# Miniprotein binders against a2bj90, part 69

Target 1, 235 residues: a2bj90
Amino acid sequence: MSRSARRKTSALNTVLRVVEVFASIQGEGPFTGTYSVFVRLAGCNLRCPFCDTRYAWSLEAGKPLGVEELVEEIARYEPSLVVITGGEPLLQRHPLNSLVEGLESLGLRVQLETNGILPAPARDEQLWRVYHVVSPKDVPVRVPGAKLHPSWVDYARATGRAWFKFLVANEQHVREVAEYVAKLGIPRSRVYIMPLTPEKLDMKELLELHSRIASLAVKWRLNFSPRLHLLVQLP
Short names: E, the ipSAE of ESMFold2; O, the ipSAE of OpenDDE; V2, 0.75 times the mean of E and O plus 0.25 times the DockQ between their complexes.

## First folded at step 7 (miniprotein)

Design E2 (at its last look DockQ between E and O 0.73; V2 from the best seeds 0.00; counts 0 for: pTM E .686 < .8, SAP 84.37 > 70)
Fold by OpenDDE base, look of step 7:
Structure E2 (fold): chain B 235 residues (1-235), chain A 83 residues (1-83)
Amino acid sequence: as target 1 above (235 residues)
Amino acid sequence: NPEDEEDAQWLLRLARIYQRAAERAARKGDYEKAIYYLELAVELLEEALELLGYTVEVRVEGDRVRVEIRDPEGRVVRVEVEL
């Protein structure tokens, strides 16, 4: 391959479609309470009826940003964690690997949020090194076209850098999660259940829902993920 | 059971929360969200009724939904809804 072909392939892998960059507290999963910079990428391969970030579904909703510029922007916040989220970040897999390389070169810890439909990172990807919170949408919430890619289970076993976060409303949903993770051989210590929060809950309703789902997490011996950002009124 | 009664009362409250979310979605023309939250509200109502010692049977026949609810005393209520 000529030096010119390598330069053209490098240039195509250096731009991300970004909806927003902001600092907050990680409200969900194993990193709950961590001071984080959130990078919300544009585009999603799902159309979840309950999605609170529908504005990120289109690739066109994101602005094109260079990886180098985005690394510099993130670094200015001095984050304890960089959370890459969006619609589905893995739709931008190539420039996302370049972003991770840049962030890791600065010693920044990275956590990816994914719906787990696309294949897990391969060993030669920069994404292999980061933390992943996989949010399956097949169980219990049964989003059309959602199916967990089997490679995420293998990645979780190989690396210990993946967790699985499930949306639940009631005990039946928690039962379905317990059966699903048992069938796939996902360790319960890597499973989080999180309240399926409808829009415009008051704080009393939100707290009661958190309490009920947390009690179910204890009963079913699963980890609980709050939606801490909603409880503390942060982004 | 007093615990089952408390849990049933919670599920009824939660069902009403999802019903209100469905109604808000429908008013915005977001019918996919409206249907999804309505289905979830029904599931929560069924679970609440079961905890209260009711038996709920739902049958969908095309555009018709038939619901048979048996109370703890064995009284039967039948509801038919056309969609």
Scores: ipSAE 0.730, ipTM 0.875, lowest interface PAE 0.7, mean pLDDT 93
Fold by ESMFold2, look of step 7:
Structure E2 (fold): chain B 235 residues (1-235), chain A 83 residues (1-83)
Amino acid sequence: as target 1 above (235 residues)
Amino acid sequence: NPEDEEDAQWLLRLARIYQRAAERAARKGDYEKAIYYLELAVELLEEALELLGYTVEVRVEGDRVRVEIRDPEGRVVRVEVEL
């Protein structure tokens, strides 16, 4: 097979099921406020009752897109950060590693959002070198089947490239988070609490929820994550 | 205790937020989401009542659920039985 056919075959063998690609700001976690391109991958291994991206749950919701073409599309936005989200992006782990390789070859900074059920990156994966915001769903929100894989704590310790973000509604939830992260050995500097925000809150409700949870973050000496995109009405 | 009353009022406002979210979800037929948010609203209400000195106890009695609420003087002010 010629060199042209060989490259074509390689590109066709690295396909992602993609729901949407769009520019916005990162509204949550340590990179809040950053001009970002979001890549929403199809498929999820959870069915959280509070999920506001249910349209990404089925792998069939995504359209197949070659990794090379996706890298080109992302690059046209000139992002400061590429946020890979979903569903659960690690369900498409192999082609995801190829996407990360392509993005890093262009010098683009990458952050993954994951529910942490599947294992953290191994040292020989391209995902090893990117940033991760891990959002466990077992505590305090108690989604069935949502147990955090313990490798994420080891990964965070070894690399410094992971943070843990927890949805909370009250002080009891914050206490549960504090106990949980202490047992796992996760330092407070790596922990964010974020308000559990239902869809379609009016602005007064949204601000009230943010205010209460931010006050609890100060009280418990944890980092606070807003949902800034909701406050400024961006996707 | 004015500090406990301020905290309780905050919890009641949060409970209302989740109650309204449960109502919206129910109107759309999303009953799993509705139940989830309703349970959160109840949790917040129970916390608020306990800050005000009420006692809330939930017991399973056979195939019924009994919710007993006592005021700060220990008087039973509400008993509910649910299935």
Scores: ipSAE 0.618, ipTM 0.810, lowest interface PAE 1.5, mean pLDDT 88
ESMFold2 (binder alone), look of step 7: mean pLDDT 75; pTM 0.635

Design E3 (at its last look DockQ between E and O 0.52; V2 from the best seeds 0.00; counts 0 for: pTM E .627 < .8, other shape alone 5.145 > 2.5, SAP 97.781 > 70)
Fold by OpenDDE base, look of step 7:
Order: sequence, then structure tokens, then C-alpha cells
Structure E3 (fold): chain B 235 residues (1-235), chain A 85 residues (1-85)
Amino acid sequence: as target 1 above (235 residues)
Amino acid sequence: NPEDEEDAQFLLRLARIYQRAAERAARKGDYEKAIFYLDLAVQLLEEALELLGGEKVTVTIEVDGNKITITVEYKGKKLTIEFEL
């Protein structure tokens, strides 16, 4: 009778600054269509002019939540995926590793959304085990202070658990993405282009933009990410 | 080319979308967002004009603090407009 090694739950006495927790469909990237709980963390290291979640830029915009309480809250939704997003989740790296440990202990799949400025997870981090969608902000749109950390390319190659999602508006942007990923040696199968949507598009405009960027994705042999939540009017 | 014309007409529609986004941002005092979407609208206009077989128009919008520099290049002429917010 093999003794179940009681994993010492290190006291998950870590606190996250959380803006919101909600259930929806993952609208973007490789997990599009997945029933997900979104955990939006507070604080960002960027000030993207096109950011739809500016209310999450300040750490003070988040409420302090214990990791244990947050794990219990997430588990009540019975999600097919937990999406950790925010401003920049990796600003809260330490408590985020504890959150991931808690969620994985329940058998929950986790996806992180990151701008890729901060280093990729190390092998000893709980974050090493999860999926990552990296959204660089240096190409094709150039946000001041944005630079993809090289370790994300290495992480992607080592684990196969990273994808790169780029905001694009036209063919020139798609070309710049194609050149950038080629230069970095990112496989095209891991690259998504997504429409750069301004606020308050009507549905016709939104669909037309999706159609054009999807056609460019096919032409350039890249994956297309919809903004499905906008198309189906979900959070 | 009929395909180029259709693409150009789409880009013109999209440019108008980003222009409206820029105008909304400007009305809210969000000048960084306004300039970002204006620059994007201009890039789409440039691409549309190229597809229509027009002479290349190049518009550059540069922001340095509160100083905005708009440069328009068309038919070998250069216009520069500088203003401070």
C-alpha cells in the first residue's frame, strides 16, 4: 500500500490583487470557444493606447484576495480552463505560482495571458507547467517600453506550451509579424494574428474586419485569432 | 484590378473606423489613444491609395511629450505641421 505522499501544501497565504473573476468563453487564441473562468489581475507594466482593460493598470484597482479563497471561487464555476489575465499577471509572479499550484491540485487547466516583457517561467516555477499566450507589444504596433523577453522563445521551444498573439490591422502589420517570428525562430504554428479592434465597432464592421484579417492569416500561413467574445456579445 | 479596388474600398472604410476612434479618444482627452488611431487610419489610407494606383502619400505622425509633428509627403512635396498640446 504505497503511502500517498501528502504534498505539503505550503500555506497558500499569498495574496493577489484581483480586479474581477468571471465565467465566459475564451474568445481568443488557441483555446477559443473554451468555457473558462477569467481571473483579471491588477497592475500593468505597459500603457497600451489600444488597451480595453485600462481599469486594471493600477495595482490599487485590484482587491486583495487570498490564493486559497480564489481557488475555491474559481472551482465553483467548474471551468474547462482557468484564464489568468489582467494588466500583466507576471507582476504578481510569486502569489501567481501559488495560485497555479492550487488550481493544478484540483486538476484544472490554466492558461496565462502575458505581454511577454517579463521573463518566461523557470523550470522550478509552477507557471512552467501551464499554457501561455504571449502578446508582444513591440510588433507590429510599438508600445513604449515593450520588448519581448527572449526566454519566451526558449520556453516555447522547450515546452510547446506557448503561443504568440499579435494585434494587426492590415497586410503590412501581418508582414511585420511574419518577419519578426521568422527572425526569432518562432514556428508559424504557434503564431496567431488577431484584429486590432477599436471600441464601439458595429457588428457589420467587426465581421468585415475579422474576415479581412482571417484572409490575411491564410495568405501568410498564420493562425487566426478571433475576438469571439465580441462577436457573440459575451464578457 | 477589381480585387485591388475592393481591397482599397475596405481599407478606406477601416480608416474611417479608426478615425472615429481617434476622434472619440481626443474628445475624452486621451491624446495618446487619439494619435495611435489617427496614425493607423493614415497608414490604411496610404495603403488604399497605393492599391488605387495613386502616387504614394506618406504621412508620419510623431509625438514627443506634448509636441506633435505631422509630416505629409506627396508628389515630391513635403508639408510639416508642428503643434503643442
Scores: ipSAE 0.647, ipTM 0.853, lowest interface PAE 0.8, mean pLDDT 91
Fold by ESMFold2, look of step 7:
Structure E3 (fold): chain B 235 residues (1-235), chain A 85 residues (1-85)
Amino acid sequence: as target 1 above (235 residues)
Amino acid sequence: NPEDEEDAQFLLRLARIYQRAAERAARKGDYEKAIFYLDLAVQLLEEALELLGGEKVTVTIEVDGNKITITVEYKGKKLTIEFEL
């Protein structure tokens, strides 16, 4: 293909629909506490009743941003971690791989947050080398259509770069998670349980939910994820 | 025993957190979210009752026009959910 045609095709793949870019602390999962820049991509393939980011559900909610300009914006924050979230970021997989390439060329560490419905990265994708926190929504909260793609378990075993995070409200939920991950062959060291926290809770309510789920994590020998940003009132 | 009673009271406080979330969602007309949180509240109430082995639960369902009120009571603590159809 000619250089001109190849460049035009690449430009069509270098735009992401972005809802927001902001600095904060990663409040969940294995990288809790890390100074991070969050990139929230538009579009989601689920409509979870408990979602706290409904404003990112529609692709229309995102503004088109060039990947090159986005990389420069992110780099100016000097982040320790770049967290790509959404909606569901893998709905924009092709330009997302371009973003990851740009970020990695600057030595920036990248983490993706995904509901795991779309397949895990292939070895020849830039996404192969980033960290992934996969949050299945079919157990225990049973969101319709939320089946985890089986490739995520294989990816986690092959790379060691994926963890699985589950929203729970009670011990029966934790039991269901334990059964689910055992059936799939996911080791406990890769599993996080996290309190399901409705909107508009006061600090006492937040702490009580955290306390219960942390206690269950110890009892069931699973990792605990806080929602730390809520506790410290950061975005 | 006293430790089970303390644990049951804690679980009831958690159940009330979700019950209040269900009420907030219902007031906004988001009945799918309201039902989701109500179910979580009921699950925690059931866990608390199983811990004590007690069957002393009062459930009252009241219909007033297009409003449905469900009240669950245990040891003076109440969970109240209202729905408008």
Scores: ipSAE 0.698, ipTM 0.862, lowest interface PAE 1.0, mean pLDDT 88
ESMFold2 (binder alone), look of step 7: mean pLDDT 70; pTM 0.556

Design E4 (at its last look DockQ between E and O 0.02; V2 from the best seeds 0.00; counts 0 for: pae O 2.7 > 1.5, pTM E .562 < .8, other shape alone 17.423 > 2.5, unsure alone 68.458 < 70, SAP 84.98 > 70, not compact 1.73)
Fold by OpenDDE base, look of step 7:
Structure E4 (fold): chain B 235 residues (1-235), chain A 84 residues (1-84)
Amino acid sequence: as target 1 above (235 residues)
Amino acid sequence: MKVEVRVEGDRVIVRITDENGNVIEVEVPIDDEEEEDAQWLLRLARIYQRAAERAARKGDYEKAIYYLELAVKLLEEALELLEK
């Protein structure tokens, strides 16, 4: 490989397309309530009709940022957690591994959010060491082209660093999730159900929906994920 | 009297401790994932009825009557839920 090819591959591994960086509270999943810096990466391999971050779907919606600069920016917030989200962060897997390496070198905890379509981290990736919240889109909401990659179940079993978060609207959706996780052999302790929040809910409707889905979580012995950021009006 | 209810997998376990410290534990299978509160109450009623029958067979008629009264109350509550 020529010195020019190595420089081009090195440069591609050091730049991320980033939509936004902001501090907030993690509103969802096992880290709910944690003071977090969110790194929203650009580009998604899905077009979920219920997506609240549609502005992140295009890679062009993100600005190119160097990994080193991004690590410095994140560190200034003194976060309890770094949440890497976006469209689909794993579309930028190579520079994302470099970002994780930089953040871990500072002792920062990292959580990835993914739709689980792309393969789970391999043992030689920096991403292997971080926490993952996988949000399948094949069940119950059945987004076209969504299929959970089986390696996420294996990763969850091997590491204990993965959780699965499902969007649900009613008891039938909760049933479908229960059947799906049973079939895949995902422990219920690793499963979260979260309200599928329609657009334009008022706060009263939002609270009622949370209450209903939380009651179903108890009934079905699943963990409940709020959309805490929506309830407390944070980003 | 103390009544403790726990769910273990596909079963509901009801533990009844009487005033004399006698413990009756009864397992009831959960037949349907759609346990309406009414169906649960019906299963509880059946548990107390069986407890009453066991108490009566031992000559403990006070305990038998108490468990029957509990079973009747649970049946009444279940019926009220089914009529709504």
Scores: ipSAE 0.259, ipTM 0.594, lowest interface PAE 2.7, mean pLDDT 89
Fold by ESMFold2, look of step 7:
Structure E4 (fold): chain B 235 residues (1-235), chain A 84 residues (1-84)
Amino acid sequence: as target 1 above (235 residues)
Amino acid sequence: MKVEVRVEGDRVIVRITDENGNVIEVEVPIDDEEEEDAQWLLRLARIYQRAAERAARKGDYEKAIYYLELAVKLLEEALELLEK
């Protein structure tokens, strides 16, 4: 088989299970406010009770898309940022690395959202060069089976391309986060606290949660992450 | 100009008398830190309690229990503050 034919076959054989692709604003973490295309990958290694994307838990929820086709679809949105999310995107690590390669070849900036259970990227992975927002689910929300892989702290220190985002409901949760990140050696400048927002809150409830958690972020000298897309009613 | 300050219940009354004997009284509520924190905990508990009820009505009992347990913990914290 010619080199051209092998290359075409390789591209067609690299497939991701994709739940949805859509344009919106990145509403959370260090890139809040950025015009983004979200790629939600199917499959998750957790079953968080508070999950607001339960429809992405099953791999069956995902439509198989070739990486080359997906890169083309994403590029048509002309995004300032490509946000890879899910479920847990690292369950599809191999084709995800191919997607990242394709997106970066077009000069597109990429951010991954992960629960941090699977290891951080190795130095020889395409994922090594992208930005990561790691959302551990073992503190304070204490989801069973959710343990942050220690490589994420090493990765963050080596690269400066990872941030840690925690769902919190009150000051006791913030105290637990502060103790947790101190024990792991995660600097406060890399830590975000974000309000735990149940589904279908009205605007008054959303603002009350945001206001209180933001005040706690200032008090504890941590970064605050809004759920900006909820406040402005975007997906 | 003379300024007098007195406390009446949850209010601070500031009385200003000028050199001509004109009097203005202004009242300012007292913000009690522990009472304010307890009231916030109660409001937060209600948010999660309502979320638990919504989840239960949809048959999502794991989510309902999660939010209800959180609401109970917030109420317990509020009681501890108020009992001081």
Scores: ipSAE 0.460, ipTM 0.757, lowest interface PAE 2.4, mean pLDDT 87
ESMFold2 (binder alone), look of step 7: mean pLDDT 68; pTM 0.489

Design w17 (at its last look DockQ between E and O 0.62; V2 from the best seeds 0.80)
Fold by OpenDDE base, look of step 7:
Structure w17 (fold): chain B 235 residues (1-235), chain A 84 residues (1-84)
Amino acid sequence: as target 1 above (235 residues)
Amino acid sequence: SPEDVIEEIDETLEKVWDLVAKALEAERRGNLEEAERYQREALELMRKAAELARRIGHEELEREIREYIELIERLIELIREWRE
């Protein structure tokens, strides 16, 4: 590699396409209730029909931001957690590792949200050190092209830093999730079911759905993830 | 059948993402030529998937696949920017 190529590679490895940065409460998964800065990255390798962030699907929906600048911006919020989400964050894997390195250097905790299609972090990646909430899209509602990469199961077993969050609408979905995680050897303690929310639920309907899915979680001995942000009307 | 074609498309998309994964790994290793090769292979498969969707008249799926084509094209462009 020429000196120029190394410098350019270095520069590009430090730029993320970011849709938005905002502070809120983590509404989902094992960190529910945590004051968090959300970094929504652009670009997704899925077109989930139930996606609430369709505006992030294109890489062009994001602005190029330097990792260093982004770290500084995040740090100003004094978050208890940095949540990296978006379309699919792992499409920007290299600059994402740089971001994680910067955030960890400040002592910030990081959680990644991923659809699990792309492989889990390798041991030499900065991403290896962070928490991951994997949301498979092959079960119970299969999105075309969605397949959980097996390395996430291995990562979860090796590190204890991964959880699996499944969107469910009914007991049949919960059954399918239970069968799926059993087949893959995912520990039930690492499995969350979360309400699949249609776009137009009122608060009453939303609460009823939460109640139903939570009851199913207990029945099926799975963890329940709320959509707390929707319940408390936060971003 | 249209259903068989949809399944073929799904399998094709899985292969595409496997190739994208290989590209990202190649990038991590600093082999941008290999990365670009995998992304180009992914792009070709994605174009085939779009054609399959078109043939069965599944306009929504064709649209989605075309958006994936744009994604892969952009990923290739990023790799090129790194190589220059």
Scores: ipSAE 0.854, ipTM 0.937, lowest interface PAE 0.5, mean pLDDT 93
Fold by ESMFold2, look of step 7:
Structure w17 (fold): chain B 235 residues (1-235), chain A 84 residues (1-84)
Amino acid sequence: as target 1 above (235 residues)
Amino acid sequence: SPEDVIEEIDETLEKVWDLVAKALEAERRGNLEEAERYQREALELMRKAAELARRIGHEELEREIREYIELIERLIELIREWRE
């Protein structure tokens, strides 16, 4: 290794750019309903038109926090799950691996949310043992630059620790998702479809959309993800 | 045509994020000089994408790409801070 690499190793504290840390319920995907602490990391490599966390797009939106301090803060909530989200958390890959190491040393279960553009974990990464919910943005409606890295499918097959979640508004979107996952060889047991909520909806409209997408999930033999936090009005 | 340029921008963004991925792996391996080299290559390519967006007058896409330029510049700064 170079001298610069040696210096990094000698400075054992690592720093993450963090937008917010808060307790809530995981409202989406396979861990829906779980009491969770959310760690929102700054920076994103997409500008999705339907993003509901635009305030996390800039790396400057995050404050520097040391990994040890962050682990202690998270632990004080006594979470059943730690959800690492963002922006795109994998942009801060190295210190993120350090955070995962600290959380695992306390026996805390970790889930990462990612758009899947950056590669899946390597076997020698701490992230290898974390659960991942991957939300590709190249289907049903493509966001520029949003190519799912092929390693995520390989990772899901090798580990069983990744699921794929897609925002859909109607049956045409579901058909496109079904074609996409079949082409990539993603088993339907690993696929979630979730309501796309592009505008303000009252509670009745939100429930009706959930009902329609859930019915489509049954019809297409896919898993359904609610947006539970919206239904129960939590952050 | 504008459609061809937009597709070129899209492909360019995919290449940029692949370079960023290589930089992040180099960081993880402690190869900070290599990490910076990949990020600077990504930055150069992203600047080309911004110019393409400007040429076709796609102001929203150009703004988004300029935000990605700022992101990569900040990532380079972080690498340099770690190298001190």
Scores: ipSAE 0.876, ipTM 0.949, lowest interface PAE 0.6, mean pLDDT 91
ESMFold2 (binder alone), look of step 7: mean pLDDT 85; pTM 0.833

Design w18 (at its last look DockQ between E and O 0.74; V2 from the best seeds 0.83)
Fold by ESMFold2, look of step 7:
Structure w18 (fold): chain B 235 residues (1-235), chain A 84 residues (1-84)
Amino acid sequence: as target 1 above (235 residues)
Amino acid sequence: SPEDVIEEIDETLEKVWDLVAKALEAERRGNLEEAERYQREALELMRKAAELARRIGHEELERDIREYIELIERLIELIREYRE
């Protein structure tokens, strides 16, 4: 093949299926409050009943966007953090590694959000140096097919770049999370519990739920994650 | 029993995602034939899971599994586009 044809074939793995790119505040987990650009990738390997981004489930929901173009778009926002989310971003692993390479070359800090079914980064991946917030879906209520890949615990211990975040609605859920993380050997310093917010809550109900789950976090000696963007009404 | 079938479906889905993981690793390393092979094996297992869900009348699970079939079919198409 000609050089042009070979480059076209090779470049197809540098295209991401992207649902949306937007600036907001990271509202969850260890980087709560950070001015961020969110990159929502299409496609998901779960159908969680509590998912608030169902519009990203189908790979067809994303438009193809070249990684280099995406890097340039993200950089124009001058973010303090780039949050790669989805669906499940690791379904687009190869071009995602290319995106991370481009973002890191500009000195941009990157965080990935994943359900943890697909393995943690290998040492030779650009994703190895990215921060990860892993949300296992096999506890407190199991979503069929959800199983945290064991490599995430090893990765978290080896690198300090992964945290585990669980949606909980009550103390029984927190107990189940605590038992789960203890069984898997996940250090509690890496564990966040976060309010499972029903589809429609008024602000008073939202604050009450936050207060209840935060109190449980203290009681169970786990970290608390708000859903800050909901409290301040940002996307 | 239906509970045994649901457990089998769950285990099958876990195996499917393990195969997809292998496919994605093969893709990352440029082994596109291997990547497609893993995805097709995953697709065959996912179709088995769909039939199991249909057998026990679990409509919600069957619907989700058929959406996973569409996902894997699209992932195979992307591998083929790369090869083309």
Scores: ipSAE 0.883, ipTM 0.950, lowest interface PAE 0.5, mean pLDDT 91
Fold by OpenDDE base, look of step 7:
Structure w18 (fold): chain B 235 residues (1-235), chain A 84 residues (1-84)
Amino acid sequence: as target 1 above (235 residues)
Amino acid sequence: SPEDVIEEIDETLEKVWDLVAKALEAERRGNLEEAERYQREALELMRKAAELARRIGHEELERDIREYIELIERLIELIREYRE
């Protein structure tokens, strides 16, 4: 490789398309309640009809930001957790590994949120070290093209650093999730069900939905993820 | 049937994302030519999926697939930027 090719590969491996960076409370999954900086990456390989971040679907929705600059920006918030989310963060896998390396060098904990379509991290990736919340989109509401890559199950077993979060609206959805995770051999202790929230719920309806889904989680012996940020009116 | 076509589209999209995954792995290995090849193959399949959606008159799905085409095109452009 020429010195030029190495420099260019180096430069591009260090730029992310970022929609937004903000501090809030992690509202979902195993880290619910954690003071977090959210990095929403641009570009998604799905068009979920229930997506609340449709503005992040295009790669062009994000601005190019250097990894070093982004690490510095994140560090200023003194987060207890850095949450990498967006459309699908793993579409920017290479600069994302660089970001993780930078964040870990500062002793920051990192959680990735992914739809699980793209393969889990390999052992030699920086992403191997972080926590992952995988949100399959093939069950219970199938989005076209959505299929959980099998490597996520293997990663979860190998590392204990992955959880699976499923959007559910009713007991039928919970049943389908239970059957799905059983079929794939995903431990129930790693499974979260979360309310599928329509865009126009008032607080009462939102609480009622949370209550129903939480009760179903207990009934089906699954973990419950709130949408805590919605309940407490945070980003 | 339209349902059969939707299934075909779904399977096609799965194949596309497998190709995108292969492209990302090729990039990781530093083989940008291979990466671009996989993305181009993905793009061709995505175009076929768009045509299938069009044929059955599924406008929403066609729209979504067109946006995926744009995504893959942008991914190819990024690979080119890496090669230059």
Scores: ipSAE 0.842, ipTM 0.933, lowest interface PAE 0.5, mean pLDDT 93
ESMFold2 (binder alone), look of step 7: mean pLDDT 84; pTM 0.822

